# Designs tried in a protein design chat: VH-VL binders against q9gzu0. Part 10

Target 1, 229 residues: q9gzu0
Amino acid sequence: MGDPNSRKKQALNRLRAQLRKKKESLADQFDFKMYIAFVFKEKKKKSALFEVSEVIPVMTNNYEENILKGVRDSSYSLESSLELLQKDVVQLHAPRYQSMRRDVIGCTQEMDFILWPRNDIEKIVCLLFSRWKESDEPFRPVQAKFEFHHGDYEKQFLHVLSRKDKTGIVVNNPNQSVFLFIDRQHLQTPKNKATIFKLCSICLYLPQEQLTHWAVGTIEDHLRPYMPE

## First folded at step 1 (VH-VL)

Design s8 (framework fv_satralizumab)
Fold by ESMFold2-Fast, scan of step 1:
Structure s8 (fold): chain C 229 residues (1-229), chain A 121 residues (1-121), chain B 107 residues (1-107)
Amino acid sequence: as target 1 above (229 residues)
Amino acid sequence: QVQLQESGPGLVKPSETLSLTCAVSGYSISSGYYWSWVRQPPGEGLEWIGFIYYSGSTNYNPSLQGRVTISRDNSKNTLYLQMNSLRAEDTAVYYCAKTRYWDSGGYFDYWGEGTLVTVSS
Amino acid sequence: DIQMTQSPSSLSASVGDSVTITCQASQSISNYLNWYQQKPGKAPELLIYDASRLETGVPSRFSGSGSGTDFTFTISSLEAEDAATYYCQQYKNLPYTFGQGTKVEIE
């Protein structure tokens, strides 16, 4: 037994050493790649589902700091934290979307979790596109298009989009063929019509040529446990 | 204008299931907003229970998760709260409440009158 | 969960006085903070939203300020009808959480 503060300091130093070692190991094993699998089945012509997975440390970007904070605040024990470091670091983090066409994948249903405009849009963008700001090629989100016919709705959405951490929502790059759309709904008032994007739906549109490159078995094999029969 | 009115049994026994209703007028609950339940034990502060979004999606306070269900009946324009395994500490005034903007949760601009639920044998 | 801590728990003041209540969040919530007034036997009523914006119909003597983790709520010229319990509430993250409340009594 010793001073609790001295023991905690030693435990944090040990945990930091383990996190550094794990991060170095992950840098060798994973290139932090996003995987997209498209499932096109003849018996389900109208339906194509896709799943996206990514390495947890890249997806959260503060995974190590959150664990360290938990230990500092005594929210996690050292033993529990060491156990967490042994977990699989790759998670499936994208919802399934129904495709209307082979070369277009769209969301036809709302995501089954809470979407809160000021936080969850960023969370979803981070979960689906945590590397978009670091991706030069072959593609990245080109643009989310927003239309407003009523000033109040425009101000609400501009407030969300003007936050400096929303870099993945609107990308001013017309040279790419990939678009991220947030599904939209028309709202009507007695004198005005406002187009407001549904904050609970995301659509990803990819050209057919890119789908060929992404659906080469490797991605499908990786996501096999999560794919429908 | 939007109005909310809660109703319930008033007195329930421990281990029973609580069923509350919230009748909404002046707005269709299927057209927008987050619709929440909030409770307040006598002489104490406010605790958010959970909400149902106009789409039907729900979320619950982790402190009550597994014991509560929030649902709705669009044809009756009514919200419901069910809470299982009642204990004395569930004694509280129960409120239903609406957010202001349909796509922006977070602040409660309309509240019901509240209904007192006493859990006692 | 984000914990909201109010200070003081209660206060007593005279009509015409200026009263300040504080609210502290356990982590940064930007300006996603609301203030409610609750009179005995009544439901809470929204007074201030987004930390500093006055709700329609609310008297101008009520005001709010702050950002991040530290917030204040002020009644600049207390009136008899202001005797109530006041609550702060964050909506940055779920679950929504409230402060413990501050009871304002009139002497």
Scores: ipSAE 0.000, ipTM 0.402, lowest interface PAE 19.2, mean pLDDT 60

Design s9 (framework fv_satralizumab)
Fold by ESMFold2-Fast, scan of step 1:
Structure s9 (fold): chain C 229 residues (1-229), chain A 122 residues (1-122), chain B 107 residues (1-107)
Amino acid sequence: as target 1 above (229 residues)
Amino acid sequence: QVQLQESGPGLVKPSETLSLTCAVSGYSITSGYYWSWVRQPPGEGLEWIGFIYHSGKTNYNPSLQGRVTISRDNSKNTLYLQMNSLRAEDTAVYYCARLYDRGSYRYAFDIWGEGTLVTVSS
Amino acid sequence: DIQMTQSPSSLSASVGDSVTITCQASQDIRNYLNWYQQKPGKAPELLIYDASNLETGVPSRFSGSGSGTDFTFTISSLEAEDAATYYCQQYHNLPYTFGQGTKVEIE
């Protein structure tokens, strides 16, 4: 149960199962490869609160294979994985979601993350999936669970994510930005203990001039222009 | 503070198996990071052989993967290298070295043993 | 595998001279490059990590620069004790690979 090889094999099998589920839910007339973004809707202008409302599909010819190669080959870090997602922005197709009825596809309830320590440089590969719900269940907050076999892996992962000059920002296409955040109020840094994180993702529709940077600035500074009064 | 010391046979015959030992002092091999073997043929450059992590997981240079095993004994704080099917071109000084994080996943071989010469000859 | 090529293979210079060694990677390795010094009969010692960061205890006359595929190592004022072979090493991809070495001799 407890060793990194066992966990890596289990995580990879879970990833394959999730990818099969996504493929099986797609109609033949729609060329969707992967779901990687969440849309926040304004809850109340007075309270300035947002909640994830839906998952939008994005398509790319190499997205799935690049991520799977990173996990399989243990050659990518979290930074490298996010960079690969960014490199594919010019290869991403506009989502066909706009032509689909939202009431047909349902809303995401939970995100599952598959995280695995690397054997070469102790870098961590993080994979993001959304659970797709085709039901009328009330929306639930986005949540990711990370469990680390060893405290050093947790420490390294948190070190990467804690940089104040960087955030987990991924640009998915020319008209959109996907921002991956760690909910800092729920981060724990107990030494040599497993921890569970809340991870929130947001998809913002930004002008081209604002897509020039990724993983830059503080989360608060970056989101302020898009928050309601 | 941290010291690495290699030991093994000075002479091995072709087709036999090489066994080397690296004694580590001043730091626990179970405290994390990667412990590596690197070799250098006389008058030539350096070649990375492989490493072992504190968990026991290993990775080997693909050119040698079928012939190399790296292992450890945590109770003795000691690393081992085993290489089978030796050839004359395996004659080299063999070093053990620590691959340590210099910050933010920036890794370097910061501590090296003195090296042990292995000659493959009949 | 990533091939690392150093130039020159050897050089001779006088104390006080500035010497430069180059290292070229067969593909983009960003800044994941280290430099080591090996004196005759001794193990290599780390001088520079991550292309340009000076290791603790290493004299400031040593410096490194570069990114991508082209890297430079410089000794700004050569000392007699700098007679050694210098190696670059990439850690961007496994297997880790070293350059062939540059021998620096003092005249």
Scores: ipSAE 0.000, ipTM 0.412, lowest interface PAE 19.2, mean pLDDT 59

Design u1 (framework fv_lutikizumab)
Fold by ESMFold2-Fast, scan of step 1:
Structure u1 (fold): chain C 229 residues (1-229), chain A 118 residues (1-118), chain B 107 residues (1-107)
Amino acid sequence: as target 1 above (229 residues)
Amino acid sequence: EVQLVESGGGVVQPGRSLRLSCSASGFTFSDYYMSWVRQAPGKGLEWVAYISSSGSTIYYPDSVKGRFTISRDNSKNTLFLQMDSLRPEDTGVYFCARYRSGYYFDYWGQGTPVTVSS
Amino acid sequence: DIQMTQSPSSLSASVGDRVTITCRASQSISSYLTWYQQTPGKAPKLLIYAASSLQSGVPSRFSGSGSGTDYTFTISSLQPEDIATYYCQQSYSTPRTFGQGTKLQIT
């Protein structure tokens, strides 16, 4: 029969394995490399690029720890915990600063953009996508406007830009992770990226702080120049 | 020339309140984060509060959270610290300081003394 | 909270000496480390930011280095006006925390 501690340890190990499998499954739906680019008006419209290395499923702030805690203290069953993982909310981890670039056309267009806080709210980021794995289409940049609240964000970005070693704490900081909210219904056509991005919601969410999301049409409005006629 | 001038310090009994002010000149006050840092007699520096340029982002350490309130009036170039429920441990010199990108205090006022004594 | 520990707590040296003080963080702070000088009875003054960047107007005899959890502040040739207490501060995480200070005296 085994002892209770061994069974509980097995349940936690199985839950962690399932979380990893779900991350792999979601990553398989992105047949291209993804980058997070932050546009800096002060630096002559240069973009700081961070390569996305991980796509991690997240339901709510601290959901993984809450689920593990519940299983650990026997408040949750393994079956109930697996049901919670059916939601398609992902956290993008881009821990490594890659480069400062001026050649990212979509992030440096003559479009209205705001990076520095106005009333302590950041207004803009640019998501960069390579070509689809099965497509020879050229690289297509995606622009998005989001509001998020973080007191040190402006100072952190300026500090990253001023340092010769290019170490960053904004995107690379676990307390400032970028969250991508994906509508599962729109991921089932991975060969049609225009359809996917038209209906997907992308939010920059900083855990432990309030996020204000721009109107649902903002992403579609910025993608319109890149969509098929 | 950047100048920060504190005022409002004094001697008070435990449980009472004090309001400190910091008058800023020589720079665009509304563009900068501002902070209060204190120093107990013969002791080191302790960060007390900071406030963003617009006033919407504010942080306190646990030692003063719920008792102190930082605020600013950008039209008057003035920073405030409302100190309620004062304790003997709050005794010290309170400095007004300007934050700069890179997470450092580049300019400090001369400080105003606060003594909480029974 | 990130704890900052300075070593030594006090130091006595002669004019012209090379003085070194260290600052250790309880966790990695990725070079987000600042050094301040406080002369008796005055407000602190910024000397070095981002572990190694010298503030404009500060004499070149002052320097900083380090990474991760261990940082060093050096005065290459001590001058009489350097009598002060020196503080390190981390800005990697909130709350912002200072070291306990190193009191420097000249003999």
Scores: ipSAE 0.000, ipTM 0.408, lowest interface PAE 18.2, mean pLDDT 62

Design u10 (framework fv_lutikizumab)
Fold by ESMFold2-Fast, scan of step 1:
Structure u10 (fold): chain C 229 residues (1-229), chain A 119 residues (1-119), chain B 107 residues (1-107)
Amino acid sequence: as target 1 above (229 residues)
Amino acid sequence: EVQLVESGGGVVQPGRSLRLSCSASGFTFSRYSMSWVRQAPGKGLEWVAYISSSGSTIYYPDSVKGRFTISRDNSKNTLFLQMDSLRPEDTGVYFCAKYDYRSGWFDPWGQGTPVTVSS
Amino acid sequence: DIQMTQSPSSLSASVGDRVTITCRASQSISSYLTWYQQTPGKAPKLLIYYASSLQSGVPSRFSGSGSGTDYTFTISSLQPEDIATYYCQQGYSTPRTFGQGTKLQIT
């Protein structure tokens, strides 16, 4: 029997092959183009760096493919790879949003936070997407500084990656990262915004180990009707 | 080879309707946003309709809003423009074009189909 | 709407000449400017995107530059096949708008 990491790596490689085969159908299920990649990383012997051990692209185009190629190279740390993506640091304003279905554009208060209750994380996600709601406005780098403390009592960092046509949210901790990329054209409708807010909130809220198991299980269940018998 | 082929143009009287079609080949049509752009005789280019890859986002300028309807059938790789209440100023060549949402440019273009609204 | 103004509306030049066309936007468009070439009776052809990026297969004599509201398109050494109308287009805001066009003729 191989070690647990070798078996996990093999399972992820099998999942990658399945996702490539049905990637367009998977994206269509959400009525938007969504790219989910799971990055398994190992802490390097040098404490400040992490080594990328595995990457699973779901729905990649040329831009996402270039991003994922940078992350796949185990000679690079995740932090170094994320710098290649024009990692944004976003300064958050206090949200006026009281409901997931209510659109609130603009805030007058600036906030830094270390830990937010679940409901406030959803409001922050709403605020971040409100900044890029106009599909015809080009993305520009935005600086924001925030982190949140997870229920496992370890600090986590939220990074917002933006470019002209896509917004990416990365939940980053020492053990793994989940990359979520969304095409801007799908952010225009209230329905799509609400769905994306919920997905991003799930990615930010769940413990990283539980998030990985949930996301993998969800993807496998979605692909089950298309698996060879 | 990427191709866009328009059809459905013709001569029509003011107040009537016309439906244009655009057949796409050589690329994954369902992945890309599409547009219609028109050009009056001897005049410049005017963007008249936009539709996202899924069909969920649609845009018209005020000049055609309420009269024109853009739609698509991804299973048939076909784009449509339904033109109602046509006016003489709608006369021109109508191009379908693949829209690149990254910079809002159009490439490739079809060869165009002429629409004449007479008298 | 963002208004795009080209100058000149028409020009005549000789083979081998350097030709310059200018495009001005009514507000900053952050280099989201595209240049097209249109031969009479044909569809427009993409030449330059992002203000200065040359489309693959387009001859190197074509170039673009500019930022903010002011953009320039240049043909470094005019060839007979360059006789056409040239259009700029902003990709920054909806609706997408085109310049009125510059008709280029050879003397």
Scores: ipSAE 0.000, ipTM 0.412, lowest interface PAE 17.9, mean pLDDT 59

Design u11 (framework fv_lutikizumab)
Fold by ESMFold2-Fast, scan of step 1:
Structure u11 (fold): chain C 229 residues (1-229), chain A 123 residues (1-123), chain B 107 residues (1-107)
Amino acid sequence: as target 1 above (229 residues)
Amino acid sequence: EVQLVESGGGVVQPGRSLRLSCSASGFTFSSYYMSWVRQAPGKGLEWVAYISYSGSTIYYPDSVKGRFTISRDNSKNTLFLQMDSLRPEDTGVYFCARDWSKYRDYYYGMDVWGQGTPVTVSS
Amino acid sequence: DIQMTQSPSSLSASVGDRVTITCRASQSIGSYLTWYQQTPGKAPKLLIYAASSLQSGVPSRFSGSGSGTDYTFTISSLQPEDIATYYCQQSYSKPLTFGQGTKLQIT
């Protein structure tokens, strides 16, 4: 007969130690920057279009604390969060939506995200890791467009696929996930080229409370031109 | 004091060659992409070439590709533009400009410019 | 190549006026749009980058907006020292291309 509260506290302390060690390991492996992007939606506004053209640098200390807070207060498991950090891969998961992505998208595969819209989520946070100094080409901000629909699609985000050729597909389907498409033509160079930066990403569904904590002050102010009126 | 100073301009006959230089001071030259931009008399700005921090990535528009060569010497904080097979339409003021920075995660624009050096291609 | 078209090609206004210049790209460039000011006889000066970000040291009367293909540059209250030619430039795709310029004169 164990104490479940004591075991939970021990598990959180072990995860904190592992995340500190993993952050150090990742920093040593990669000369990387960590970026964050927010997408905002007004509760009373039934449709809005946002264009995110700039990715904002984020401090690693804030990243660790907010990941732990998100896991504690959200539907994500400690093990899933640790696996993301250990593998430095793109993984989109929520327990109810895992079947939408049968496999993990690594840095060498598709750099797109599928986000399932939820009625209790107003904001989306994407964390972007850039291995910028391994490339002589400067990092270019990831372009993403989100469209929030009303009526039968009030709880849906329209997705726009953004590519270097600027061909976008807008699909309004209540049974389909929201796509955040990274411009992979800047990331995936033809075989005869090797002058591009490497980008790894993680997307989280977070309660508004935690998104506000992540986006206090300068980050929210900097994104103000992309926020709804 | 952050500064770029061009030299090497002059009057030259069509078909000849000319080499422009740009001396950088007051900043870490090896941390920036560098560009050449020209302006014909009474006309607008036209981008001519850029070169990455290390010199490994270079680009030219079709108007000068195969005739112009951009290069840099980071040990001397100097940018060069070798112009071969010059044509009358190459006439203009040539500016060097500080471009992308390896410390920026997005494009800030060309924030430092030289005074320009005039090039006249005339017979 | 991406073509940048400015409107108008020239503009005359009075001190204190609000001046607006537009720039249109032949295809979407996100927000990779920069505005420069060129005083007669001098090198260009960076005013605005990333469509709407004001360069350090540039007066707050200058502003920019827009995304995709359509961009706007505004001087909220024209001053005598603002007499210049203004250029937009895209950095989304190579080759880098400039608009033809808008010459601003004061009456």
Scores: ipSAE 0.000, ipTM 0.418, lowest interface PAE 18.1, mean pLDDT 59

Design u2 (framework fv_lutikizumab)
Fold by ESMFold2-Fast, scan of step 1:
Structure u2 (fold): chain C 229 residues (1-229), chain A 124 residues (1-124), chain B 107 residues (1-107)
Amino acid sequence: as target 1 above (229 residues)
Amino acid sequence: EVQLVESGGGVVQPGRSLRLSCSASGFTFSSYGMSWVRQAPGKGLEWVAYISYSGSRTYYPDSVKGRFTISRDNSKNTLFLQMDSLRPEDTGVYFCARDRRYYDFWSGYYFDYWGQGTPVTVSS
Amino acid sequence: DIQMTQSPSSLSASVGDRVTITCRASQSISSYLTWYQQTPGKAPKLLIYAASSLQSGVPSRFSGSGSGTDYTFTISSLQPEDIATYYCQQSYSTPYTFGQGTKLQIT
């Protein structure tokens, strides 16, 4: 033991060592690229801000459990925990997304997403999983302002992706104004056991082998043809 | 049918170099990470090198770090192990092996196919 | 480094016997454990991955179980062709380490 300040410093040093060791042991063992997408939109505005970052190495259940358990069960702030994660695991733009750090409400392992709802601001954090294939280019972090137009989401999608490439796909709903964009090289059709889910205002791409039973019955009608039977 | 065939082994004196090759066939070589595993006479298995599918990442245990270099040529479906500053304790049979990952991306990996091995003897 | 210890180091049994080999990790490896069979003079062959998953084409008499730090490999009815050395391997963290091996012979 020791005084509270000394114990806090030692606990943070142990977390940092564990995260570094996990990063090294997991690097390049998996053929998936993981992306984390931060999307927020004020309810009364037709514009949204978003930031997307590639997460390297691919997170394991033990790695995620240790981080989220430490954040939730510890007196340490989410800000301190994010500092320990380094830029190669999770990236947030502090000034714009400060409220997202404070409003961590939950994480759903079955869907691999973290959801932070608020009454006047819709905040969405999604962990997007995509199988690594031929592309040697990482997904570049993008911070952009979107203007949402009812029924015109394809143009907004192309404007964002034109900064990297046009090979992505967006799963969207005009009524909810939510975008998730996926690198085309990692997108699989239903014939290749890929499934696209939409839950409330969140759309998530998952390979079929990662599909969980609780996803049934929470999907928009237009996505039903892509669901496993 | 998946096949891995090693070559390049031999007898060398301490301090010398050897380059091992592994020829792969029957699968998309460029889509898999590959490893080298060795076995000293009458002893167990020891992992000695890993290379990612693209060749961008390599890993070594401390016992060979700085002396061994793993590389690959995806256009020729060939894996290499360059062994420099060889020591008597490097003596053994060297196997190339294919890394396999599970459906669940949270799972680790395993070696699902192995070559027949090529013998390396380091003696004075 | 994670150390893998197998028990026993050697074993003699009769055809038809139930054979059990254990593997212990120096820390939890979350079922990232693989079992290999090596017959004398040949390359290792994958038998079991993820602690309990049987590789396609491997006879059903082979099985694996365990979690955390303690894992078990079983041959339900020993056959003559099962004379071999068996190795466990952890893939939880680098460097990837093997047990010292269990040499199985028939009496």
Scores: ipSAE 0.000, ipTM 0.422, lowest interface PAE 14.6, mean pLDDT 59

Design u3 (framework fv_lutikizumab)
Fold by ESMFold2-Fast, scan of step 1:
Structure u3 (fold): chain C 229 residues (1-229), chain A 120 residues (1-120), chain B 107 residues (1-107)
Amino acid sequence: as target 1 above (229 residues)
Amino acid sequence: EVQLVESGGGVVQPGRSLRLSCSASGFTFSRYYMSWVRQAPGKGLEWVAYISSSGSTIYYPDSVKGRFTISRDNSKNTLFLQMDSLRPEDTGVYFCARKGYDWSRAFDIWGQGTPVTVSS
Amino acid sequence: DIQMTQSPSSLSASVGDRVTITCRASQSISSYLTWYQQTPGKAPKLLIYAASSLQSGVPSRFSGSGSGTDYTFTISSLQPEDIATYYCQQSYSTPLTFGQGTKLQIT
């Protein structure tokens, strides 16, 4: 025998369980995931902290049908996003994951120094590879929210680099300090290696040829302690 | 505590070779990108060579490419610059410098410099 | 290659004066701009990184500002020990390039 409030709580718990299952299903259908990190200076110290607050799934046209079905079925899909989906939209709501703070902050605190946006990407890649070596599982966010992008990687990256202000307007700021990296499963394929370097090129505001020559060596150096042989 | 000390400079005739060394102490040498920067008498600073922490990535400006070779031995905390086919315009003080992979990306630690004179 | 142009090439000032030097890049360098001090006969010393961040141990009278292609370095109150040549450097892309230097002398 339950009162109205008990029945309402049971309904909410059932909905939360369904949403959790849906979040996991949607996450597994993307081409790869990109993580976004924010860097901020620690007060009273000459060091910086990182906070990874979002995971943005990236997809190609190959996954569009499955992802669109997932978004339509999600309780986080807004009515306006359904209109966009009907028009073969380039941008959809993305699953957002709360902070991977522990991993990124751990790396920064050990080094006890302030990191540059370019060098910070390399350290984040190093941290991702280190985590991959120590675990058979992908990154596990503490909390998930629903919102995702699809389509052209370059268009999606430009959108991610652009902040949405408090009104939802997208602002493309060349000085924006955001760091993008990919999870374990996508570091293992030669195809995705080329993709990450292309995305890093855009993220660092450099021609890809210069980034390949400049950043590839730096990334390899940071990853070498974690590489087999 | 953190220190870089260069050696190997001297006076040589055009077309000859010199090998410069830079000994690092007080920090984990194997974690830093290193550079050589030179300065001609009475002139400004000129970047000469760049090497990644592992030694796998190396960069040169066109002025020395094909003539100079940067290398490192992380087990000995030592950076090298092999200079072949030396020209009078290579005359100057050669500094080794540590690139901060931290926020600065600047050369945060410099050696005292070692003089190189190329003349007949 | 990114060309870095400093102005002036030299200047004279009195102790206590505010001194400003400028550095211009031939293309945007996204604040990847560093300022060094070189005392005669010594190696360069890092003063300012990331266009405006003061290196640890460097006196607060030194500051930097700017963005894009135009950057400035300021000494708010010149001291005798500040007599030196000052260089800017871009670390945005290879080859790494320095300005030609600004020689500061005390009147």
Scores: ipSAE 0.000, ipTM 0.419, lowest interface PAE 16.7, mean pLDDT 60

Design u4 (framework fv_lutikizumab)
Fold by ESMFold2-Fast, scan of step 1:
Structure u4 (fold): chain C 229 residues (1-229), chain A 121 residues (1-121), chain B 107 residues (1-107)
Amino acid sequence: as target 1 above (229 residues)
Amino acid sequence: EVQLVESGGGVVQPGRSLRLSCSASGFTFSDYYMSWVRQAPGKGLEWVAYISSSGRTIYYPDSVKGRFTISRDNSKNTLFLQMDSLRPEDTGVYFCARHRYYGSGSYFDYWGQGTPVTVSS
Amino acid sequence: DIQMTQSPSSLSASVGDRVTITCRASQSISRYLTWYQQTPGKAPKLLIYAASSLQSGVPSRFSGSGSGTDYTFTISSLQPEDIATYYCQQSYSTPWTFGQGTKLQIT
């Protein structure tokens, strides 16, 4: 009550409830899986919050289960990673829901992301998609980064790059779940995805209907009002 | 490979009912939002009903709200449109269509062949 | 509701001609504009989405451009199989609305 740690705990609980409500309200429309992780340091104590969406067992392959295990197992690693950072108190900015157009029939295409207010220029973006949608074009690896201007979150932006390569990922199973984690060093999907989650403090989700290489460009368009000139 | 096949159209008198069906194949039906779109004789296209992939979220334009009911059976890959209290202005070809999204924009990437509905006295 | 005004309502052109159709929205739709082709007696077929993005498998002679309220659809070199009615649709906001259609015939 009244102390900074109590207020931050209440803020995190409110954020968790807000994200759960949002996930539940969209689950019927977008049938997505969402992983959200953020951490903050408060004086000598550490806190980490992450959400792992439920997986229907019949739809879960070993790849997907290994990602879930990696997320779960990395919860302590996220706490430990904070020890390697500055000693200053880290503040958590409120999550931002970016929807530039409202579709009153419930087809809102929203990106949800959590901003972490600590040395934000080199943060990693995690894109999590559930169930592959049929596409006439091959799925492409994505590169994404956040760039933040210290002290003013209105100047924060997401820069999203999609690339073509001849080794591009071709998804031939319409029921396959897809997870994209971008390595902080190379902005490339790593072979050891469990390790990447230790470094990912920013995650966003997209509706499955946008699970194509074209969706990558639209993420940037949704956040264009916040991009620096 | 994607196919949508409508059925159930016919000729009815004003005030009566019809039930349309759309059979989907060649894709995971349970993963897609679906709509019905109609086209009156010699006229353009008009969106009629929307349903989410789970069937929980449903929306209609004011012109049919309270008279039409969209539903789906994902286990049978089938979309339905129950049309009650039909009016002459409901006459047209009814298409089922699959939604696709680009950013915030919703469009129709595949359409069925359409089934004709005629409401006349 | 967003009104879509399409012009012309009909046109005739020769094989090899450049054909242009316009579509105007009653308010800005931020390039959320889709073009469909409808052959007589058949269902519409997606050609272009997001104002300028060509659907996979659609010939490159079809193109779209525009922003705000004004959009253009172009066939750079008309082919016999292009005889059809063309419709624009705003993808921006519900209710989804379409233009009246442009009936294209080849002379």
Scores: ipSAE 0.000, ipTM 0.420, lowest interface PAE 17.7, mean pLDDT 58

